VHH binders against Kynurenine formamidase (BNA7). Designs and how they scored, part 16

Target 1, 268 residues: Kynurenine formamidase (BNA7), of Scheffersomyces stipitis (a3ggu3)
Amino acid sequence: MSEKIVFYGKEQLQRIRIFNYSESNDKTLIVLHGGGWRDPRNSYNDFEDMANYILEEKKATNINIIGIDYRLSPFIKHPVHLIDVLTAFRYILENYKTGQLSIVGHSVGATLLLEILNYVEIIQTGLEQLETSEPSIEELQTLFDFISKNLTFKTMYFLDGIYDVRALLEEYPSYDFFVKSAFVSTVAIEEASQLSWKQHNEAFKIAVDKYEILHSLEDELLSLNQPKLFAKYLQDRKIECSFRTGNWGEHEQVYRSQAVSEHVLQNM
Key: E = the ipSAE of ESMFold2; O = the ipSAE of OpenDDE; V2 = 0.75 times the mean of E and O plus 0.25 times the DockQ between their complexes.

## First folded at step 9 (VHH; framework vhh_surovatamig_d1)

Design r3 (from n3 with R57K K105R; at its last look DockQ between E and O 0.72; V2 from the best seeds 0.00; counts 0 for: pae E 3.0 > 2, grease 25.1 > 24.2)
Fold by OpenDDE, look of step 9:
Structure r3 (fold): chain B 268 residues (1-268), chain A 121 residues (1-121)
Amino acid sequence: as target 1 above (268 residues)
Amino acid sequence: EVQLVESGGGLVQPGGSLRLSCAASGFTFSDYYMSWVRQAPGKGLEWVAVISSDGSKTDYVDSVKGRFTISRDNAKKSLYLQMNSLRAEDTAVYYCARYGSWMTRSWFDSRGQGTLVTVSS
């Protein structure tokens, strides 16, 4: 694998890993790691096995594969993670020929994918709670304009994701420590998930052809409650989605699962 | 076995300073975020400060910002907490804590026995 690390920002974690790239490729898979917003042991490297399976075992070299890192809590708070991801998207789209884009988000990566679908409101409300002036409104607007015009996905894969943080905390109260590292307030938590919105319901702002929800039955950290909530959320909005389960390993193994990799590859 | 041993606690007057130390062993210290947490009498455990693996990033609970400084020496496998302008409300047992994986379902996956800091006139 031709591996290259490129920075899309000034910070150490504002970087992407190019697992494979050719200008002649017409497909690109982006991979977004989890780690509870804070675990530095999670990175684009989580998807090394997936990349190897696709590129080395299946010889699907016609697929670009790019991993995204983002800054982690507690040193930053929501929505800075999301801003980093969007910034990475812009960087990728400006510097690479991506063709058709698909994306896999694992755990909090999946959370971020969901947030991306309403990124404007989520970022605005998040920054309000964060009480920061960085980035500037102008900078954000520029980013938003770019994203709205240029970012589309063929398929979004939500892999063992968190989709409702409130529901998560109700089910797993002990997860409060992780959430607190990422969010400045209860209000911030509520506003960070479309599923927890009480007063507003915005249409998705990113065009996505297919939604794939994947959840390992062997996930010891996240029950089926999360993906069921998300599936229902999509159903209520008449958005077609696939909801698949399997024995794909524990939470931190699922992204290494050959079955999962095969599934992603088959749909590309 | 992961071991964390705190030291440096004691009695100090309001406005005084203390420096806490933590000696780590049994793991690759430089690979982990580290934290200080505290528990005041009759209260729950409170996160105080965290430092990244290489020491380049730090964060603090609001109540100690500007007063406390977390630092580390990876060569010595040591964590420090400089506490200045101490207040009565800072009275607590302070623990050195390894910042664990989110899979541990906790802020930390290990902590020491703690060192008592008492701020009193």
Scores: ipSAE 0.347, ipTM 0.713, lowest interface PAE 1.6, mean pLDDT 93
Fold by ESMFold2, look of step 9:
Structure r3 (fold): chain B 268 residues (1-268), chain A 121 residues (1-121)
Amino acid sequence: as target 1 above (268 residues)
Amino acid sequence: EVQLVESGGGLVQPGGSLRLSCAASGFTFSDYYMSWVRQAPGKGLEWVAVISSDGSKTDYVDSVKGRFTISRDNAKKSLYLQMNSLRAEDTAVYYCARYGSWMTRSWFDSRGQGTLVTVSS
């Protein structure tokens, strides 16, 4: 598997890793890591085992695999992580022939997937809390125009995710240390907590054919409450989803599980 | 074996300044983000500041912003905290620390024995 690293911005973490690419491949899997918005030990390399399973063990053909890194807290705050992810997608779609896109998001990566579905409102309200002039309004609108016209997904895989930060802190008050690293204020947390905070109920801004919620029963950091909230949210909006559990290891092991990798391969 | 040895603490009057130092050994210092954390009398540990591995990024708890400056010298395997405009509320034991994984539910994964800073008339 390749160690090719490409930068979509000026900062060290504004980068992608190309695990495998051919212009003739009809499918692309994007992998999006977690780590509480803050942990530099988590990166696109979290998914090396998944990429190895798909490309080397199963010898699957016609599939590209690309991993996205993004800037981390506390040096940047919500919604800048999401802006980076969207910027990475613009770079990928401008420079690579991807075919059908699917994406795996683990933990905070799953949070970011949910945020992609409503990215305009999440970024707008988040930037108001930061009171910053960067990116400029014109830069942001250009990015939004590109994403709205070009980004769609076959399947989104939400792996052991965080879906509502407000509800997370109610269940786990001690998690405030990493949440405070990522959000500037309690107001910012509330505005970003889409499942329990009803700031908008419009249709999602990104077309997705299939929603897959996966959660390991052995996850020691997150109970089933988070994925149940997300599944309920989708159900209430008449959106079909699959919700699966299994014994796939602890929180930082689940993305290394062969069962998870096989499910992703079979359903993209 | 990770070793972190703080120095530079002492007694200082309100409004004064103090510079803390930390000597690191037993690990590749330049690979790690580093932090200062503190513990005031009768209180729990509080994160104070963090600096990225190459020194290019820093952040601070709000109560010390504009008064404290974290820095590092990777060639000397040393971490520093310049503390200006000190207040009584800054009285604490200050610890040099390796930046913690979010998995450990902690601001740090290793720390030294600390150096006492007392701000009093």
Scores: ipSAE 0.407, ipTM 0.748, lowest interface PAE 3.0, mean pLDDT 90
ESMFold2 (binder alone), look of step 9: mean pLDDT 84; pTM 0.850

Design r4 (from n3 with D31E T104D; at its last look DockQ between E and O 0.80; V2 from the best seeds 0.00; counts 0 for: pae O 6.4 > 2)
Fold by OpenDDE, look of step 9:
Structure r4 (fold): chain B 268 residues (1-268), chain A 121 residues (1-121)
Amino acid sequence: as target 1 above (268 residues)
Amino acid sequence: EVQLVESGGGLVQPGGSLRLSCAASGFTFSEYYMSWVRQAPGKGLEWVAVISSDGSRTDYVDSVKGRFTISRDNAKKSLYLQMNSLRAEDTAVYYCARYGSWMDKSWFDSRGQGTLVTVSS
């Protein structure tokens, strides 16, 4: 595996790991880690097993695999995580031949994937809550324009994700500690979750061919409530999605599951 | 075995200063985010400050911003909390905490026995 770490920004965590890359490859898998916006133990390295399975065991070397790190709370707050991810996307698209692009998001990674679908509004409202001028409106607009024109996904894989933070806190009130570390206010939380939007019914801004929702039945941290909410959300909008469950390990093991890796590979 | 040993607590008057220290052992200290957490009498555990692995980034709970400074010496495997302008509400047992799982309500996977800070006139 040609492993390379490349920075897409100035900060230490604004980096990508290239697990595999060739200009001749026509497929790229991006992997986005979770960690409740704040766990430094979670990184693109979470997907090392997945990458190994795909590249080494299955010898699917025709697939590029790139992991994305993003800055973590509490040092930053929503939507800075999302901005980092978009910045990473731009960097990847500008510097690599991705071909058909698929992406796996685990836990908060899945949250970020969902947010990406309405990234303009989410970022704008989030920044308003932060009362920050960074990045500049101009910089953001440039990023938005680029993303709008260049970013499309064949398949988005939502792996044991959080899709409704409000619902999450209702189900798991004790989870407020990591949520509060990531969000500056209750309003910020509400605005960050499409499923919690009362007034917003905006179409997705990113073209995605297929939505895959995956949830391990052995996940001890997240119940089926989250993926069910998300599935319904998509259904209500007449968006086709697959919802799959299995015994794929605990929350922090699911991304290492061979079954999950196989599923991702088979659909690429 | 992960060990964290806090020191530096004591009785101080309002407006006074204390410096807490934490000695870490049993793990690669420089690879971990570290935090200070505190528990006031009759209250729950509260996060106070966090510092990145290399010390380049820090953050604080709002109530201590501008008064407290978290720092670390990776060569000495030590974590510090400089507390200035102490207030009665800062009275608590202060714990050195290694960043644990994000799902861990305690904000850490390991902590010391704590050191008592009492701010009283």
Scores: ipSAE 0.020, ipTM 0.290, lowest interface PAE 6.4, mean pLDDT 90
Fold by ESMFold2, look of step 9:
Structure r4 (fold): chain B 268 residues (1-268), chain A 121 residues (1-121)
Amino acid sequence: as target 1 above (268 residues)
Amino acid sequence: EVQLVESGGGLVQPGGSLRLSCAASGFTFSEYYMSWVRQAPGKGLEWVAVISSDGSRTDYVDSVKGRFTISRDNAKKSLYLQMNSLRAEDTAVYYCARYGSWMDKSWFDSRGQGTLVTVSS
């Protein structure tokens, strides 16, 4: 596997890792780490075991694997994490032939996947709370135009995710220390927690063929409440999804599970 | 095991300055974000400042912005806090802290014994 690092922006964490790439490959898997929006110990390297399983143990062919890093709190706040992820996607799509695109998001990475589905409203309302002039309106519209025309997914894998931040804090009040690090206000939290606070009657802004929710029964940090909320949200919108559980280890072990990696490989 | 030893505290008049130091050992210092936290008498711990592993990014609690500067020297495994324009409300025990994982449910996963800063006439 490759350790090639490419930067999609000026900041150290605005980078991607190319685990494997060939222009002839028909599929690309993007991996998106978590870490509570703030933990520098989490990075695209969380998925080294998944990449190794797919590329070396199973010797799968025709699959690219690319990992995305994004800037972390407290130095930046919501929605800047999401803006970085979308900027990374623009960079990837402009510079690489990806074929069919699928994505795995773990923990906050799964939060970001959900946010991608409604990125326009999430970013606009988040930036209003942040009261910043950057990115400029022009830069943001250029990004949105590109994303709307070019980004689709075959499969989104939501792995041990956080989907409703308000509900998270109700269940785990002690988690407010890292949530406060990522959001400037209670209003910003509520606007980002679309499962509890807001119903969308409109179609998602990004086309996705398959939704896969995965949650380890051994996760010590997140109960099944979060994925159940998300599964119900999709069901209420008449969107079919798969919801799977298994004994895949604790929160920071689930993305290292061979069973999870096999499921991702089999279904992408 | 992680060891953090603070120094440089003392008694200072309002408007004065102090420079706190922290010597780190027992871990790869250059791989961790570092923080200063403080505890005023009878109060809980309050985050004061954070610095990224290479020192390029910093952030501060609003009450100290423009007055305090966090810095680090990775070669010496040392963390610093330059404290200017000190006010009575800055009186606290100041702790050098290693930035915590969110899994630790805390702003930090390790801290020293602290150094007392007293701002009084």
Scores: ipSAE 0.303, ipTM 0.687, lowest interface PAE 3.9, mean pLDDT 90
ESMFold2 (binder alone), look of step 9: mean pLDDT 83; pTM 0.845

## First folded at step 10 (VHH; framework vhh_surovatamig_d1)

Design s1 (from r3 with D31E S52N; at its last look DockQ between E and O 0.58; V2 from the best seeds 0.00; counts 0 for: pae E 2.6 > 2)
Fold by ESMFold2, look of step 10:
Structure s1 (fold): chain B 268 residues (1-268), chain A 121 residues (1-121)
Amino acid sequence: as target 1 above (268 residues)
Amino acid sequence: EVQLVESGGGLVQPGGSLRLSCAASGFTFSEYYMSWVRQAPGKGLEWVAVINSDGSKTDYVDSVKGRFTISRDNAKKSLYLQMNSLRAEDTAVYYCARYGSWMTRSWFDSRGQGTLVTVSS
């Protein structure tokens, strides 16, 4: 597997890792790490075992794998993590022939996947809470125009995710530590918590063929409450999803599980 | 094993300055974000400042912004805190700390024994 690193912005963490690439490949898997919006120990390298399983152990062909890093709190705040991820997608789509895209998001990475589905409202309301001059309105509109025309997914895999930050803090008050690093206010948290939105008659901003919710029964940090809330949210919108559980290890082990990697490979 | 050794504390009058130093060993210093945390008498721990791996990004608790400067020298495996315009409320034991995982629910996962800063007339 490759250690190729490419930068989509000026900051060190505005980078992607190309685990594997050929323009003749018809599929691309994007991997998106978590780490509470703040932990530099988490990166696209969290998915080395998944990439190795797919590419080296199973010797799957016709698949690219690309990992995304994004800037971390406390130096930036929501919604800047999401803006970075969308900027990374623009870079990938402008510079690589990806074929059919699928994506795995772990923990906060799954949070970001959910945010991608309604990125316009999430980013606009989040920026209202920030006192910032960047990005400019023009830069943001250009990004939104590109994403709306070009980004679709075959499958989104939501792995041991956080989907409603308010509900998370009710269940785990001690998690306030890292949430406060990423959000400037309680209002920002509420406006980012889209599971309470009544948008049953509106489509998501991004087309996705399949939604796969995966949660390890051995996850010591997150109960099943979070994925159940998300499954209900999709159900209320009449969106089919798969909701799977298994004994796939603890929170920081689940993305290293061969069973999870096999499931991703089989269903992308 | 992670070792962090603070120095530079002492007694200072309000408005004075101190420079704290921290010598790090037992880990690859340049790969970690670093922070300063303090504990005032009878109070809990308060984060003060954080600096990323290459020193290009810093952040501070509001009460010290514009007065304190965190810096690092990766070649010397050293962390610094320049403290200017000191106030009585800055009195605390200051700890050099390795930036904590989000899993630790803390600003740090390792810290030294601390160095006492007393700001008093």
Scores: ipSAE 0.446, ipTM 0.752, lowest interface PAE 2.6, mean pLDDT 91
Fold by OpenDDE, look of step 10:
Structure s1 (fold): chain B 268 residues (1-268), chain A 121 residues (1-121)
Amino acid sequence: as target 1 above (268 residues)
Amino acid sequence: EVQLVESGGGLVQPGGSLRLSCAASGFTFSEYYMSWVRQAPGKGLEWVAVINSDGSKTDYVDSVKGRFTISRDNAKKSLYLQMNSLRAEDTAVYYCARYGSWMTRSWFDSRGQGTLVTVSS
């Protein structure tokens, strides 16, 4: 694996890891880590096993793999994580030939994927709660324009994700520790809960061909309630999705599962 | 066994300064985010400041911004809180606290016995 770390921003965690890249490759897999918005032990390195499986064991020759790091709470708050991810996307699209793009998000990474589908409203609303002027409105608009014109996905893989923070806290009240680290207020949490929005936007802002929801039955941190909520949300909107379960290990093992990696590869 | 021992508290006049210290042992100090929390009389526990593992990032509750500075020395396994321009409202028991990880499902997984800071004229 030709490994390279590149910064898409000025901060230490605004970086990407290129696991594999060739200009001749016609597919790219982006991997997005979790960690409850705050755990520095989670990074693009979480997906080393997946990358190895795809590139070394399966000897895929036409696939780029890029991992994204983003700034972590509590030093930043929602939606800055999402802004970083979008900034990373822009950087990748401006500097690399991605071809057909797919993305895997684990845990909060999956949350971020969901947020990407409505990134404009999520970011605007979130920034109102932060009362921050950074980034500038102009900079943000430029980013939005770029994303809307250039970002599309073949497949989004949601791996053991959080899709409704409010529902999560109802089920697991003790999880307030990482939620409060990431969000400035209860209002901010509520406004970020896309599945509970009263205003049903008919269409996502990002074009995605396939939605794949994956959940390990051995996940000790997240029950099936989260993926069921998301699946229902998509179904109610007549969006086709695949919902798959398996014994793929505990929460922090699922992204290392060979079965999961195989599934991702098969659907790329 | 994880141990956190606070020191440096005392009586100070409004506008005065104190420096709190925390000595950590029983764990790899440099791998953990650390925090100061405080409990005022009759009030609940309040988060005051947090610092990441290498000390490059810090965050503060709004009421202490510009007045308090959290720092750490990983070689000495020590956490510090420089408190300037102290106010009566800063009166509290101050605790050194270790951040819990995502997997531990806790905000703080350990806390010291605390040191009392009293700001009074």
Scores: ipSAE 0.471, ipTM 0.776, lowest interface PAE 1.2, mean pLDDT 92
ESMFold2 (binder alone), look of step 10: mean pLDDT 84; pTM 0.851

Design s2 (from s1 with S35H; at its last look DockQ between E and O 0.80; V2 from the best seeds 0.00; counts 0 for: pae E 6.4 > 2, grease 24.9 > 24.2)
Fold by ESMFold2, look of step 10:
Structure s2 (fold): chain B 268 residues (1-268), chain A 121 residues (1-121)
Amino acid sequence: as target 1 above (268 residues)
Amino acid sequence: EVQLVESGGGLVQPGGSLRLSCAASGFTFSEYYMHWVRQAPGKGLEWVAVINSDGSKTDYVDSVKGRFTISRDNAKKSLYLQMNSLRAEDTAVYYCARYGSWMTRSWFDSRGQGTLVTVSS
């Protein structure tokens, strides 16, 4: 597999890894890592085992695999992680023929997938909390215009995710240590946790054909409460989803599970 | 085994300077963000400064901004804190701390024994 690294911005973590690519492939899998918004040991390389399984073990053809890195806390705060991910998507769509896109998000990566569904409101409210001059309003509008016209997904895979940060902290008060690193205030946490936020309307900004919720029964860091909240949220909006569990290892092992990789391959 | 060994503390007059050092071993130092934290007599731990893996980004608690400088040398596996314009309220035991993995459920997953800084007279 390729170790090709391409930068979508000026900072070291504003980069993507091309695990493989051909213009003739008509499917692209994007992988988004977690790590509590902060852990520099988590990167797109978390998915190296998944990529190896799909490309080398199963010898699947017709599939591109691209991993996204984004800047980490504490030096940046919500919603800058999401802005980076959207900027990466603009870069990918401008420079590569992707065909149908599917995406896997693990842990905070799944949080970012949820945030993508209503990115305009999430980013606008988050930036109000930061009181920063970057990005400029014009730069943000051009990004939003591009994303609204060009980004759709065949399948979103939400792997052992965090979907409601307020509920997370109620269940695990000790997780405050990494959440505090990523958010400037409790208001920012509430505004980013759209499952808890009652002002959120029902119209998603991004079209997605299929929602797949995956959660390891052996995950030692996250109970089933988070994926159940997300499944309920989708059900209340009349959106069908698949909710699957299995014995796929602990939190940082799930994305290395062959069973998870096989499920992604079979259903993209 | 992770080890962090602080040095450079001592007694100094207000307005003076000290440089603290931390020698790291037992882990890949260049992969981690590093911190300085301190504990004043009878108080809890206070975060002081952070530096990212390659040293390109730093941040500080407001009370030390402009007076303290965190730095690192990845080749020597060493972390430093240059402390200028010291004040009596800077009196504390200073600890070198490793940025915790979110999996360990703590901001710092390792710290040293500390080095005492006393600002008086």
Scores: ipSAE 0.111, ipTM 0.579, lowest interface PAE 6.4, mean pLDDT 89
Fold by OpenDDE, look of step 10:
Structure s2 (fold): chain B 268 residues (1-268), chain A 121 residues (1-121)
Amino acid sequence: as target 1 above (268 residues)
Amino acid sequence: EVQLVESGGGLVQPGGSLRLSCAASGFTFSEYYMHWVRQAPGKGLEWVAVINSDGSKTDYVDSVKGRFTISRDNAKKSLYLQMNSLRAEDTAVYYCARYGSWMTRSWFDSRGQGTLVTVSS
């Protein structure tokens, strides 16, 4: 497995890990880690087992795999994580031939995937709460223009994700500790809760052919409430999705599950 | 066993300075974000400052920005808090705290016994 670390930004955590790349490959899998916006022990390395399974065990020869790191709380707050991810996407698309693009997000990584679907509104609203001037409006607009024109996904895999932070806190009040690390205020949390938006939801800003929701029944941190909420959200919008459950290990084991890796590979 | 031992607290006049220290043992110190937190009399625990593993990044509660500086020496397994321009409202027991996994459902997984800082004229 050819491995390379490349920086898409100036900061240490603004980096990608290229697990495998060839210009001749016609598929690319991007992987987004979780860690509750704050755990530095979670990184693109979380998906090493998945990459090994796909590339080494299954001998897939036509697939690129790229992991993305993003800056972590509490040093930054929502939506800066999302901005980093989009910045990484732009970098990848500008510098590599991705072919057909799929993406896996675990936990908060899945949250970020959901946010990507409405990234303009999410980022604008979030930045209003931060009262920050970085990045500039012009820089953001340039990024948005690029993303809207160039980013599409074949399949999004949502793995044991958080899809509604408000609902999460209602179900697990003790989770306010890590949530508060990532969000500046209760208002910020509410505004980031996409599933509870009463507003006539416009079409997603990113084109996605297939939505795959995966949830381990052995997940000790997140119940089926989160993925059910997301599935219903998609259903109400007449968006087809696959919702799959299995015994794939605890929360921090799911992304290492061979069964999950096999599923991802089969649907690429 | 994880141990955190704070020192350096005491009585100081408004406008004065103190430097707190925390000695860490029982874990790989350089792999953890470290925090200072404080508890004023009759109040709840308040987060004060954080420093990442290599010391390259820091953050502070707004009320101490520009006055307090968090630092660390990984070779000595030590955390520090330089407190300048102290105010009466800074009076509290100060704790050194280790940053745990988000799965612990807590801000911190370990903290010391604390050191008392009293700012009074």
Scores: ipSAE 0.031, ipTM 0.527, lowest interface PAE 2.7, mean pLDDT 90
ESMFold2 (binder alone), look of step 10: mean pLDDT 82; pTM 0.837

